# Designs tried in a protein design chat: VH-VL binders against Exosome complex component Csl4 (csl4). Part 5

Target 1, 189 residues: Exosome complex component Csl4 (csl4), of Saccharolobus solfataricus (q980j9)
Amino acid sequence: MRTQGELTLPGEELAVIEEFMTGDGTYEQNGIVRAAVVGKIFYDMLNRKSNVLGFKKIIFQHLKKAKYVIGIVNSIKEDSALVSIVGIEERGLASPISAYLHISQISNKKINNVTDAIKIGDVIKAKLLSYTFPLALTIKMKDLGVIYARCSRCGYLLIKQDENNLKCQRCGNIEQRKIGSYMVKKGGN
Key: E = the ipSAE of ESMFold2; O = the ipSAE of OpenDDE; V2 = 0.75 times the mean of E and O plus 0.25 times the DockQ between their complexes.

## First folded at step 1 (VH-VL)

Design nm9 (framework fv_namilumab)
Fold by ESMFold2-Fast, scan of step 1:
Structure nm9 (fold): chain C 189 residues (1-189), chain A 120 residues (1-120), chain B 107 residues (1-107)
Amino acid sequence: as target 1 above (189 residues)
Amino acid sequence: QVQLVQSGAEVKKPGASVKVSCKAFGYTFTDYYLHWVRQAPGQGLEWVGWINPNSGDTNYAQKFQGRVTMTRDTSISTAYMELSRLRSDDTAVYYCARESYYGSEAFDIWGQGTMVTVSS
Amino acid sequence: DIQMTQSPSSVSASVGDRVTIACRASQSISDYLNWYQQRPGKAPQLLIYAASSLQSGVPSRFSGSGSGTDFTLTINSLQPEDFATYYCQQSYDTPLTFGGGTKLEIK
């Protein structure tokens, strides 16, 4: 099992079905219990169930009071990215909410291309700039930006190397990102 | 140097309005939320509200709703707080403060404070 | 509104002492809690954000802990410059609210 209270992303392995059955926010695939939504893992030791705590439904008040959102970068155009908001803080949404991230809201430094800072498939931590549709995001603050990414060459997990760079532990590929409070650490670092 | 510089002390009569300014230096004004916090003489801290300098969106404490207006001018990196229908219990030092890292609305840079005295 | 209660309202201590200040929220605020230090006649200074994260430039003798409703600020070895008033602040919901303050005084 993973750490109690740890944040998980959709599709991540939580347990083998023989150890913990499916509960809220999880599903079974080939004997493995996987997260269905983003959220904190809750292992129910009494009933031996794996749960991921998320919203069953969302209301406007949740967006307005959100300190941050968790999104997945779905597409990138010349000056903006389309982002699916999949969580409000550490609670997953049953249905993603569309938002956009304009190039001017990525970095305190001027950047030439959105892809210099984020890539399709990256998981980002962002702040809402507007509470009316279309939702606008920013990742300019220190702890905002890419929090989870996979290697573009081999698909293996990237680990934070320094303030601006992620490194693949399998192939050694180094990729630049606008990095936020990155979820994957090497050892205690 | 990152700093917030506020306008000078004000003395007002009950029923008047006061407008305090807060000018930002050394960082991109539109990248950080600004909050207003007051402190009556010898008392604790009281939150008034925030403004997002990029969008102009505001959020005010219910106690001040209808009496406070927060605005900004991005061309001069300056935020304003206007408080109307002043009462003697509005006498306080008013601070502007920058919100730092996201997730906790923590105030990492503060203005020097503006003393507003309301007396008859 | 979320009410923040600090205890004690004042503490007398000596240089080198370990001091713990408590802060209690009227409802669960997760880790949305910040700590500030205010010296007389000065604006407050941020010490700790997100309950336990040390602000850049703040000495490591300061630490924060807690989650939910109960939080503590600890100063492991008091220095002369630490005698000031300390405030907790919740950032979970508006209006943002502060504790009543704890004045740290020389014994």
Scores: ipSAE 0.006, ipTM 0.479, lowest interface PAE 12.7, mean pLDDT 85

Design of11 (framework fv_ofatumumab; at its last look DockQ between E and O 0.04; V2 from the best seeds 0.00; counts 0 for: pae O 6.7 > 2, placed apart)
Fold by OpenDDE, look of step 2:
Parts: structure tokens; C-alpha cells; sequence
Structure of11 (fold): chain C 189 residues (1-189), chain A 119 residues (1-119), chain B 107 residues (1-107)
């Protein structure tokens, strides 16, 4: 099993079904309990359940020292995106922290539309540009960007095809993203 | 062929200002980030500044922050470095360098322009 | 900042010999490391990117390896034109940083 309190992404293994049953934010596949959502791992030792939950408190003091944050894209405007920070490095947050990602902070190359790089629902690895509100993010570095995404056509998990494209193994749809350290395992959820 | 040609270097006294230029050709200038890297005489390479394609992102080395200003004119396919409050330690060959494909390494480099700060 | 330390400072070899240059990072840079060659009076030239990929036009005798904190540039059989200064550079995080360089000189 994994570490209590560790940040997890959808599809990641949490436990075997013989040790822990499925709980909130999890699902079972072939005898393995996997995360269904982004969040903090919580093993209920009493009821023997694996859960994926958020933290209770926001830790702002750790933002300044964070090497990266994990966020979910909530909305997209013409020149920016609203991102909910759900983790600081490998730690989940109890409550999401709102931040924004400007189009200029997506790539060092020309981008015409924010939606060409990120989409609503994407999970991104980002760095903070500011430590005061409103929080500004950047995904310009190579390992920053989308680390988890679902197909806009059929909802299936996308797999990395190349440096800028993700492919749906279910419907064959290919989508462009600013891809960071993509963490979706082969086979998806 | 990609070409980068630096200009504007010269001899100046400490405290003075100098403006470097880099003329780019052979590629779509406004698709790429651009960089300045310098090399003091007989020394190694030092990153100075980076500017994204639309100037939306700008980075500086701590050694030049607050004194140097990087800018670009995409219509003129030109990169600039305004250097104020120059110091002796700013003496170097200043290279203009092109970014490569979503990465922050340098290819190709210009031939450089020499800046000498001396009293 | 991420400090890159190159070794040795100077490497003296003869044509035909194998050269091994080291670059160590103060913290992990994953595979985001480039190598450059600089000959006297010339601008640096990109040799390797992403730790192990040869740039366009770079001879096969040049190879890069490593990940994390330890990287190596290898020249399998030195040619007379290979004697120069070599720099590593990381692009994992800001500020971008270079190693101090290794001078490859003819014995």
C-alpha cells in the first residue's frame, strides 16, 4: 500500500482488495483498489477502506517553498484559465486554492488559444509565479503542464502519443496539450 | 538558414548604459523565445535573460535583475538588451541565442558582441 | 539555483583516444541537460539535448548519457577538431545554469 496522506491521481494503485476495500473516491479493478479522483490517500484502518479525500486546512506557508503544485483546470477564458490547486508537491490540500494561468505562461512558443494547450478538467503540474493573491501559475518548463487528461469526445483517459499530443485508445481521438510529466499508465482506468 | 547578428557592444564607463541588438533571420521569429547569454573574458557561460515570443514571460539572472531590460520587436525580428548601471563585472561577450521547441536550451547562437566596462 | 559541476577541469588526450566528461548537478534535473562545444574564437555549438539526443549534424562519435544528477559526455574517438571547451547546461528550473566547463586539450 501507499503512504497515508500522499497525493494521488486517478488510476493509481492504492491497495489490493484483500487488504482494503473501496472507499470514497476509489474503484476496484482486477482485485486492485485504484484512485478515481485527485486527492489525499486515507486508509480507514477501522473499516478497512481506501479513500481519496481532501485536507481540512489550507497550508499557505508551504506555497512559498513548494517546488510545484498540482491543479485542476476549472474554467477557461480567452487569455487565461482558472485553476484549483489541489496539491502542493506530493501533499493533498484540504481545500482547493484558486489560481490563474495566463496564456503567456503556458509555453515559450506562440499559442493562439488556451484551449490548444489545456482543457477543463485537466490535471496540471505547475509552479507559482507569485505568492500573493491572486496566485499566478506557470507551466512553461518542460516537465510542467498536463499530467492527466480525458478524451473530450468519449471521456476515456488519454495516453501520451508524442511531446504535444494525447491519443484516446478508445475512439482514436487525438488532442493537443502542453504536456508535462504525464502520469497516466498504459491501459487507463 | 537561421542567422543571429548581435550589435551595440562597446567600451563604456561604470554607471553608464548600453543597448544591445540582435537581428534575426531565417526563421519565424515570433514563434520562439529568445535569450541572452554572456561570457566574461577567459570565463564560462552565464545565462542573462529570456523573453517569450510575445514578451509575456521575462526572466533575468539575479546578477542583472533591476539593471537590464530585455525586449523584442517581432515586426522587426529583433531582440534587445538595455543595460543600465553597468559594472565592471558586466564585461563580457554577449550572445543572442534562439530557443528550441518548447525547451530552454540554445540553438543556434550568434557570434556575439563585446561589452567592456572600464573606468 | 542548480549548480552544475564539471570534471575534470582539463583533460589532456591524443587523437583517437576516448574522452569522458562529467557533469554533476546539485539537485536532480531529470534529463533536461544540454552539452555545448566551444572552440577558440567561436560561439558555442549545441551537441546534445535531453541528456542523450544528438543535435542535427553532430557526429556519431559524440554521445550523452545520464539522468538525475550525474551526466556524461563521451567522445568515442577524438578527432583533431574535437579539442575545445565543453559546457553542460540545465533547463529543469530557473535560473538556467551552466557548468564551469571542461577544457579538452591535445596531449
Amino acid sequence: as target 1 above (189 residues)
Amino acid sequence: EVQLVESGGGLVQPGRSLRLSCAASGFTFDDYAMHWVRQAPGKGLEWVSTISWNSGYIGYADSVKGRFTISRDNAKKSLYLQMNSLRAEDTALYYCAKDFSYEYWFDPWGQGTTVTVSS
Amino acid sequence: EIVLTQSPATLSLSPGERATLSCRASQSVSSYLAWYQQKPGQAPRLLIYDASNRATGIPARFSGSGSGTDFTLTISSLEPEDFAVYYCQQYEDWPLTFGQGTRLEIK
Scores: ipSAE 0.022, ipTM 0.598, lowest interface PAE 6.7, mean pLDDT 88
Fold by ESMFold2-Fast, scan of step 1:
Structure of11 (fold): chain C 189 residues (1-189), chain A 119 residues (1-119), chain B 107 residues (1-107)
Amino acid sequence: as target 1 above (189 residues)
Amino acid sequence: EVQLVESGGGLVQPGRSLRLSCAASGFTFDDYAMHWVRQAPGKGLEWVSTISWNSGYIGYADSVKGRFTISRDNAKKSLYLQMNSLRAEDTALYYCAKDFSYEYWFDPWGQGTTVTVSS
Amino acid sequence: EIVLTQSPATLSLSPGERATLSCRASQSVSSYLAWYQQKPGQAPRLLIYDASNRATGIPARFSGSGSGTDFTLTISSLEPEDFAVYYCQQYEDWPLTFGQGTRLEIK
């Protein structure tokens, strides 16, 4: 058990499932209760539940009716990426929501590594596959995928070169991505 | 400046209908969810209805569900509340209120329009 | 629905005194609680959002605190214009709900 009222980040361990069950803003993974959202830890001692105060339940109705969400790739593991949902369609969220993108939900073609298609810091357009924590995403459809990215070499803006490649406007570096409806065009168009 | 101006209230008999309007100015209307909140004479605030920026989400208080319909016209920068089958307990000052994209706290509020349902 | 209970119903104080107003939720609303001020004949005015953030143009004497189920609005030193009705509102879950109000009146 961590300290009551302590700030937690998505994915952090809060309790073992036998001591405290999942509550608001948490999920279970391999017997461990983890935070699903950024917020303050609240252990409900009476009902033995781990909660994170910070997830606005009213947002779930928007998520269920959303055509897509906007996320930022925060970390990449062997078979999945941790994504912070920062917007529902064209409107931003004040509090990011944790989601994950499994390697099987990236492309209709088999991919060996998540980093073959997305990188940490990329902004992605995605669809929700589930409405229970942890939220699952897909970018397999035509317009889904990376919509904004920066050069891994120099940090400058990448723009779409073709269906699978982005090019840095400063250093000329070319990077592959699973590209969606990419937002940045040469010349500020 | 941001302004919300309500209209359409009045005295009406039980079972009749009224349509309230709210004209918005001074902000990008189609970026924000809009709300109707009412206040009965001498009583507190009661949330009535919400409509998202694109009309994709619409919510109602249980007391008005099935009788009231919220709608918006983003091109006209206007919010509406169609009130059918009015009851004495619907008597209140009706406020139009703005929020900021998925926040659902209200700023600003209009001055309100009075609806009186009396036989 | 989430019920918000405000206390006291009426608070009688003099200018210069400190006012402490309470709002209790029937279940956790995280920090998704706002406070409004309403003067007779006027629309409500947003004071505090997300439990503790002061809205634009609101004087520093107003502050909010709390999380979960227990929230407080504090006015550190009352000015004559502060005597009004105060409402809390939650936006954790549907339906959106308000407290019944605390009337702050001159002693």
Scores: ipSAE 0.090, ipTM 0.664, lowest interface PAE 5.9, mean pLDDT 88
Fold by ESMFold2, look of step 2:
Structure of11 (fold): chain C 189 residues (1-189), chain A 119 residues (1-119), chain B 107 residues (1-107)
Amino acid sequence: as target 1 above (189 residues)
Amino acid sequence: EVQLVESGGGLVQPGRSLRLSCAASGFTFDDYAMHWVRQAPGKGLEWVSTISWNSGYIGYADSVKGRFTISRDNAKKSLYLQMNSLRAEDTALYYCAKDFSYEYWFDPWGQGTTVTVSS
Amino acid sequence: EIVLTQSPATLSLSPGERATLSCRASQSVSSYLAWYQQKPGQAPRLLIYDASNRATGIPARFSGSGSGTDFTLTISSLEPEDFAVYYCQQYEDWPLTFGQGTRLEIK
């Protein structure tokens, strides 16, 4: 059994059927209850059900109208990144929404690896491509991309040096990103 | 402490208009969605309208759509409900309520202002 | 729209007893259900959000459970101040809707 309220992806094991039955957002396969959707795990202890709670439909009204979202890069895979949407435009969400960013949506320039353009912990400004789960993002547009990052060497704030480079003012490390409307630039406007 | 104070209620004839206000204090008003909920005498609660923090999303119950207009003034930390073409069925205690932005459960509620629509 | 039906309409109990209040949704609301308490002449007070989370300052005797369409508010040992009207509210989808209320009264 997993942690109550933990995020899960489709196909992940939640319980054995003898412990908990299937509920909302789950299915059974060969005696194992698995997530059917992306969402939060909820074990109903009273009825002994495993549920995965999606995001409320009410929030889709806001996503459809949003010009951009703010996310934090959670993890990076071979050709994509998982992103936690923490804000819709300039307002934060109490409960982050999981989305993904495919390598083809990062830049108009050729990129061999996701880590050439973004890194775990980066704050990104992105646009939604779809409103069905899993949510897909793009940062290809000029002002989209990394807007705040910390040095991978020492954790200090990175400052924009030019179109593709950030520099750590503490240790001098230089890192590349697909940079959007970055919060801090050399010589500050 | 968070405080919501409604005003502008009263007795009015059918077909007339009223404007309700809700003054907010004790929190950063600009960060939160706000709502109007009403309660007819001796009856339950009915959601009336919602406005997002920047007024970018506005929703109405079908029973008031086209007649009521929700608005907010973030500089004055105030929420408004313009109620036109009032009907007897709009008679209720009107509450303003605070949301945690995109949560849609209400905490806290104001004490309400009474609207009576009668000939 | 999603209709919430509360039962019983009136529940008569004595202080110290356990109260069990039901809210049933016409379609799944996942766990997007809140409970409110309202005393005469007062505004509603949030008790439970997301089906089972107690709001700040709510005594431990209040608990919520359920998911999908069937939800329960439990008051483990009634205090005199708990006799009031209780409403459930869903926020899965528009329009936001409330149940019709359960009046918890002294027997």
Scores: ipSAE 0.141, ipTM 0.683, lowest interface PAE 4.9, mean pLDDT 87
ESMFold2 (binder alone), look of step 2: mean pLDDT 94; pTM 0.955

Design of12 (framework fv_ofatumumab)
Fold by ESMFold2-Fast, scan of step 1:
Structure of12 (fold): chain C 189 residues (1-189), chain A 124 residues (1-124), chain B 107 residues (1-107)
Amino acid sequence: as target 1 above (189 residues)
Amino acid sequence: EVQLVESGGGLVQPGRSLRLSCAASGFTFDDYAMHWVRQAPGKGLEWVSTISWNSGYIGYADSVKGRFTISRDNAKKSLYLQMNSLRAEDTALYYCAKETVYYDSGTIEYFDYWGQGTTVTVSS
Amino acid sequence: EIVLTQSPATLSLSPGERATLSCRASQSVSSYLAWYQQKPGQAPRLLIYDASNRATGIPARFSGSGSGTDFTLTISSLEPEDFAVYYCQQYEDWPLTFGQGTRLEIK
């Protein structure tokens, strides 16, 4: 049993099923009760259940009314990217919200690989397609897409060169992206 | 020290309007959803309305929908409730209440701080 | 809407005794339940959130338990200042709702 009120991530072990049954935000796998969501652990001693208090509905109400969200690309597969939402419009979030971006929601033109349009570490501006877990994102609109990126060769800041290309001012490396309302310009922020 | 100070209550006739204000201090007002909760004389608590940090989400109890409007001014650190078409059943002490943050993993819709309330009496 | 029913409506006890207050929800509220104390002429004060966590400054004699539809607030040994009205509140779903209150009075 872990500490009451401790934060947990999806997949983490909370209890053995013989000790505590599954409750809200948890699931059973091979006799182990695991967290299904990120949140605060609550062991119900009266009913012998393990619970995780996940994201509140008010967060999804904010997301539903938001014109856009700001996310960081954490990992990429051929068909999707895992994104941490770190801001809702102009407001930064203290705790990131997990979302995914499917390859079909990147561009109005077909692309073969997610990495053709975005890369790990890129900051993106996106819109939500779903308001329940798992959150789904789109960047197909004109102003959506990569808004801040660093050079894959030297780590220096990339600036917008044209509609589809970013250029490193230090090493001259040119990288293609699905570019949104890019935040960094030559001589400014 | 967190403080919430309500004002604007008074005696009004049925059908009239009244605007309540809540002045906040001691916390970053822009970071929290705010609520109005009322309590009729000798009765329990009733949630009335909520507004998110950016006014992007607004909710109302069914009993006040279409008549009350919640708003906020983050620059002035103030919360408002515009009450139109008042009815005798709206007679209550109106509290301004602050929502708390859940370990930065989300928001929890319980109230960690309350103002002292402002009294609204709707009577002829 | 989710209806919260508190029992008993009135509880008469003496200082030093243990108080047990119940709150029952018409449908599951998970662990999204808070308890408030209200003294005459005062605003409600948060006691417990997420069913079992004590709010800052709340004495150890106050404890909460339960999940789903059945919740309990326990005061292990009553102090004179504990005689007040207690409300439960759910925040599982909109609209936010409160119980009707339990009045704890001196026997």
Scores: ipSAE 0.000, ipTM 0.472, lowest interface PAE 14.4, mean pLDDT 84

Design of13 (framework fv_ofatumumab)
Fold by ESMFold2-Fast, scan of step 1:
Structure of13 (fold): chain C 189 residues (1-189), chain A 123 residues (1-123), chain B 107 residues (1-107)
Amino acid sequence: as target 1 above (189 residues)
Amino acid sequence: EVQLVESGGGLVQPGRSLRLSCAASGFTFDDYAMHWVRQAPGKGLEWVSTISWNSGYIGYADSVKGRFTISRDNAKKSLYLQMNSLRAEDTALYYCAKDVYTISGDTYEFDYWGQGTTVTVSS
Amino acid sequence: EIVLTQSPATLSLSPGERATLSCRASQSVSSYLAWYQQKPGQAPRLLIYDASNRATGIPARFSGSGSGTDFTLTISSLEPEDFAVYYCQQYEDWPLTFGQGTRLEIK
C-alpha cells in the first residue's frame, strides 16, 4: 500500500485486492487495485477499500453523453492496449482517464495482433463500451480508429494514403492502421 | 495572498450584452479551474459557469446556456464572462471563484472568491 | 439536477451554544459536498470540503460529517462572529448546485 493522501496517476498500483477492495476511482486487474484517475489516495481502513479522491462524476456524465472520445495509446500487451482518454469530442480533459482497447474491439475483420492496427503513441477516436472502471473502448465503427500518428521509423508525420495505409512525409515509410477520421489527408499534408 | 478582482458590471437594458472580467493574483492561475457564481439580491448562491485550467472543459447552468460564454487568458491571468441577451432574472452580484485543487485534481469547490461585480438588468 | 435542501431555514441561538446545520441531497453526492459561510456584504468563505475536511484557517470548532444524501455542519461553541448564512454545495454532478442557505442568528 502507498502513503495516505499521496497523489496518484491512472494505472498506478495502490493495493492488493486481498488487503483493500476497490472503492471510488479505482479498479481491479489480476488481483491488484489500480488508480483509474488522477487524485489523492484514500484508504478506507474501516471498510477496507482503496479510493482515489478528486474525480468528478460531472466528467463521467459527459463521457456517457459523448459520441466519441479522444485517446492516446500508452502501451500494448498481448490482446489489448492501454489508452489514456485525453478528450471528450472537441474538449480536452484536465486529467486523463485510463481505458483499455481489447483486440476484439478494433476491426470488423480478424486482427492477429493489436499492433497490426494501432501503435504506441497513436491518437485514436473511440467510443466507450462501459461506464464503470476500467473503461472499455471500441474503434470498430465507421470513422473510429487512428486519427493522428507518427512514423515508427523516423518519428515524423504520417498522412492518410488510402483506407488502410498511412505514409510518412519524410522517409516514405508506409504503415497499416485501423484508420478513423484522420486529421491529415492525402495531398493536404 | 490570493486575490480575485471582478469588473465590468453595471446597469444594462434587457437584450443587451455585458462582459465581466476577473483579474487573478497570488497563485499559479494556469493550474486551476475557475468559476463564476452569482447571487440575486436577497437570494442564495447560483453556479453559472466553470472553465478548466486549459479551457478544454467548460460547463454552464441551464439558465445561461447559449447566452453566456466563459473564457480565460492564462498569460494575462484573467477570467471572462461574456453575457449576451441579458434578462431581468440575470440581475445579481457576480463572483469570480477559484477551484481548490490544481490541474491534477479539479474538484469544483471554491476556496477563494472575489468581492463581486453587480449586474442590474432593468429598463 | 441534484437539489440540496438545508434545514432549518433559520436557527436562533446564543453565543456558547452548539449549532447543528443539515443539508440533504435529492440523490447521492458521495462525499463531494462543501460548506460555505457568508456574512452580510461579504463574499462566501469555504469552511469544509469533501464533506469533512476543514479548509485552511478555519477554526477547530467547525466540523463536517455525513456522506451520500445526509450531511451535517456542526459548530461546537458559537462565537459572535459565527452568526451568518451557511450554504452547502455539491460537486458530484452537473449542474453544480447550492442549498438555499441556513441563517444563523443571535437569539
Scores: ipSAE 0.000, ipTM 0.476, lowest interface PAE 14.1, mean pLDDT 85

Design of14 (framework fv_ofatumumab)
Fold by ESMFold2-Fast, scan of step 1:
Structure of14 (fold): chain C 189 residues (1-189), chain A 120 residues (1-120), chain B 107 residues (1-107)
Amino acid sequence: as target 1 above (189 residues)
Amino acid sequence: EVQLVESGGGLVQPGRSLRLSCAASGFTFDDYAMHWVRQAPGKGLEWVSTISWNSGYIGYADSVKGRFTISRDNAKKSLYLQMNSLRAEDTALYYCAKEGYSYGLDFDYWGQGTTVTVSS
Amino acid sequence: EIVLTQSPATLSLSPGERATLSCRASQSVSSYLAWYQQKPGQAPRLLIYDASNRATGIPARFSGSGSGTDFTLTISSLEPEDFAVYYCQQYEDWPLTFGQGTRLEIK
């Protein structure tokens, strides 16, 4: 048995079959449960299964070299956001990769709430802070942060008004964000 | 007026430990990231470590990772650098520096530095 | 890591002349570049942040320009107190890195 949450490579030994059965991303060989994919080890203690939270080898190598990633904010918890990485340096991914953005990695200024800077559904430009799962992101550098967002009131496109504010073209609603290299040009598409 | 005052430097033998302190005044310490930057005699500047306002993010240069530990005490308005397993290559003037302008990791204020000499 | 290369290593000029100092990055740092001045026995002093913005209290004779990989610090008319070592620093990516410095000396 290895450490819960540890990164594993295909073929590495995780458990003996009589203690933990095969689960997602694992296979059995001669009584030993082995990792089938690159990912994080997850021992399901309730069901006694060995799992690897899967992640294709080629994508992992690209992430290690990436200068930035593009993600979508999927959910916001008390002090962090769950982000789906959907692109690496202007190349789209066929399968999203899960990452998190901790409140301490949002701004060089003190932030009280995650929602003061980002909202669910926002598209962000971020940098990887770690290469072990769960992947950690930062948007603290100047061009990092929200690069595309929709109005929370009417669903229409927001445009950059100033360094910290986006304005809805339809209803005039103004929303504060940690804005990166925002993709939508004022007055045009 | 912003002031940063380093202390704790000295002459130490290889393999031993030293703890540096930086006392901050003149600004809201709790709102800013703090940094350690060093300068070997007659050489240029080298970033050593960073700690965010709430200690939620901590970074180290590869040359010191595993040996040095940065920490802060916001109630005391103090920054620390615990230096273990010191090597001759760690000999330098160690500066405490404050986070600068918006979204940058530029350093707007620096202390006068404290000298660490590692020799036998 | 991003390597910053400053040129020239030493620049010898007289008061009243224009100084032009170069900083080149091994890969793009966008505009996340700062310039510092260091006088003998003193801590560095921030001059320019975000490639072209002067820090508070810095005289107008200091200006920065450039983006991507090529950056310049210009001192339009040198004063005696300007003879010092100048460093560039990038904050595009971790680890934070400095150039090796340019020494501006009196001719």
Scores: ipSAE 0.000, ipTM 0.453, lowest interface PAE 18.1, mean pLDDT 84

Design of15 (framework fv_ofatumumab)
Fold by ESMFold2-Fast, scan of step 1:
Structure of15 (fold): chain C 189 residues (1-189), chain A 123 residues (1-123), chain B 107 residues (1-107)
Amino acid sequence: as target 1 above (189 residues)
Amino acid sequence: EVQLVESGGGLVQPGRSLRLSCAASGFTFDDYAMHWVRQAPGKGLEWVSTISWNSGYIGYADSVKGRFTISRDNAKKSLYLQMNSLRAEDTALYYCAKDTSEYLEWLLGMDVWGQGTTVTVSS
Amino acid sequence: EIVLTQSPATLSLSPGERATLSCRASQSVSSYLAWYQQKPGQAPRLLIYDASNRATGIPARFSGSGSGTDFTLTISSLEPEDFAVYYCQQYEDWPLTFGQGTRLEIK
């Protein structure tokens, strides 16, 4: 249990499911209740629910109508990635929203590992598949996927080399990604 | 309630063009991938083209690539197939179909179909 | 391209019997396989998607199974209205492809 009224970030652990069930702005993952949005923790002692207050209903309406979202990959597990949604189409969010990307939603081609297609810190363009927490994403369509990435070796910018590969402009490292409408253009244009 | 209505088919000479339309109603059109599937008289189903919900992904069968163009107008809830350089082999009933996007998949199967519009290419 | 081969081409059975229809893919399609029913003069009707999930409104007598390259559509007890042509379709890879169909006809 954390402090009542404390601020929480998306993905942070709030309670074990046996102690407090999921409420507003939260989701359950492997027996742990986690924050889905930025806000103040509210433990409902009467109903034994964990809630996060401060999420505007209007943002949820915008998510439902969005053709795509912009997210940052925060962590990668064996079969999924945790993603912070930081933008709804052209509009940036003041507070990120937690979502996940399952390995089955990365490509129509089989992949063995999530890291074959995306890496921590990548900026992705994605489509929502669910509108209840936890939010689910897909990047299987042609224009969806990694739109900005940094070299895992040296941290410098990666530039699109071809359909499946990005190349570091500083160290020459080549990395495979599921590439969407990539934002960084080739130098010399 | 949920329905697709095709139009624009007809009799046309080889080498000419036709534009097929499909009007959608009863569902949120811009949330789903859309397909054109054809069936020649007495033959099986043949996939022609697919367009994603945002037109970001478009695919064509090899037999129509370079001759046909799929497009959609989400504001008008309409799907189109521009058919150029028509051949006798393009003679078929052309179906408009909606993909289902349930259970975390953007392509699962074609759950809503129109009645079809007949295209006959003959000299 | 991924080729789907359906067998048998024609299956002759009587109402009340069990029907088993096969679809084999030239390459793995994971579970990305759908089954359709088409009656004369009608558009196809989705029966099964994602190999085993029954589409809305489809009777419980229809079931799908399989993964990878080998798939089966089963009709546990045939009704008169079930005599139709059945198609499988994959959406694992581009181009999308249909099987050639199995005609289920009354004996």
Scores: ipSAE 0.000, ipTM 0.458, lowest interface PAE 16.7, mean pLDDT 86

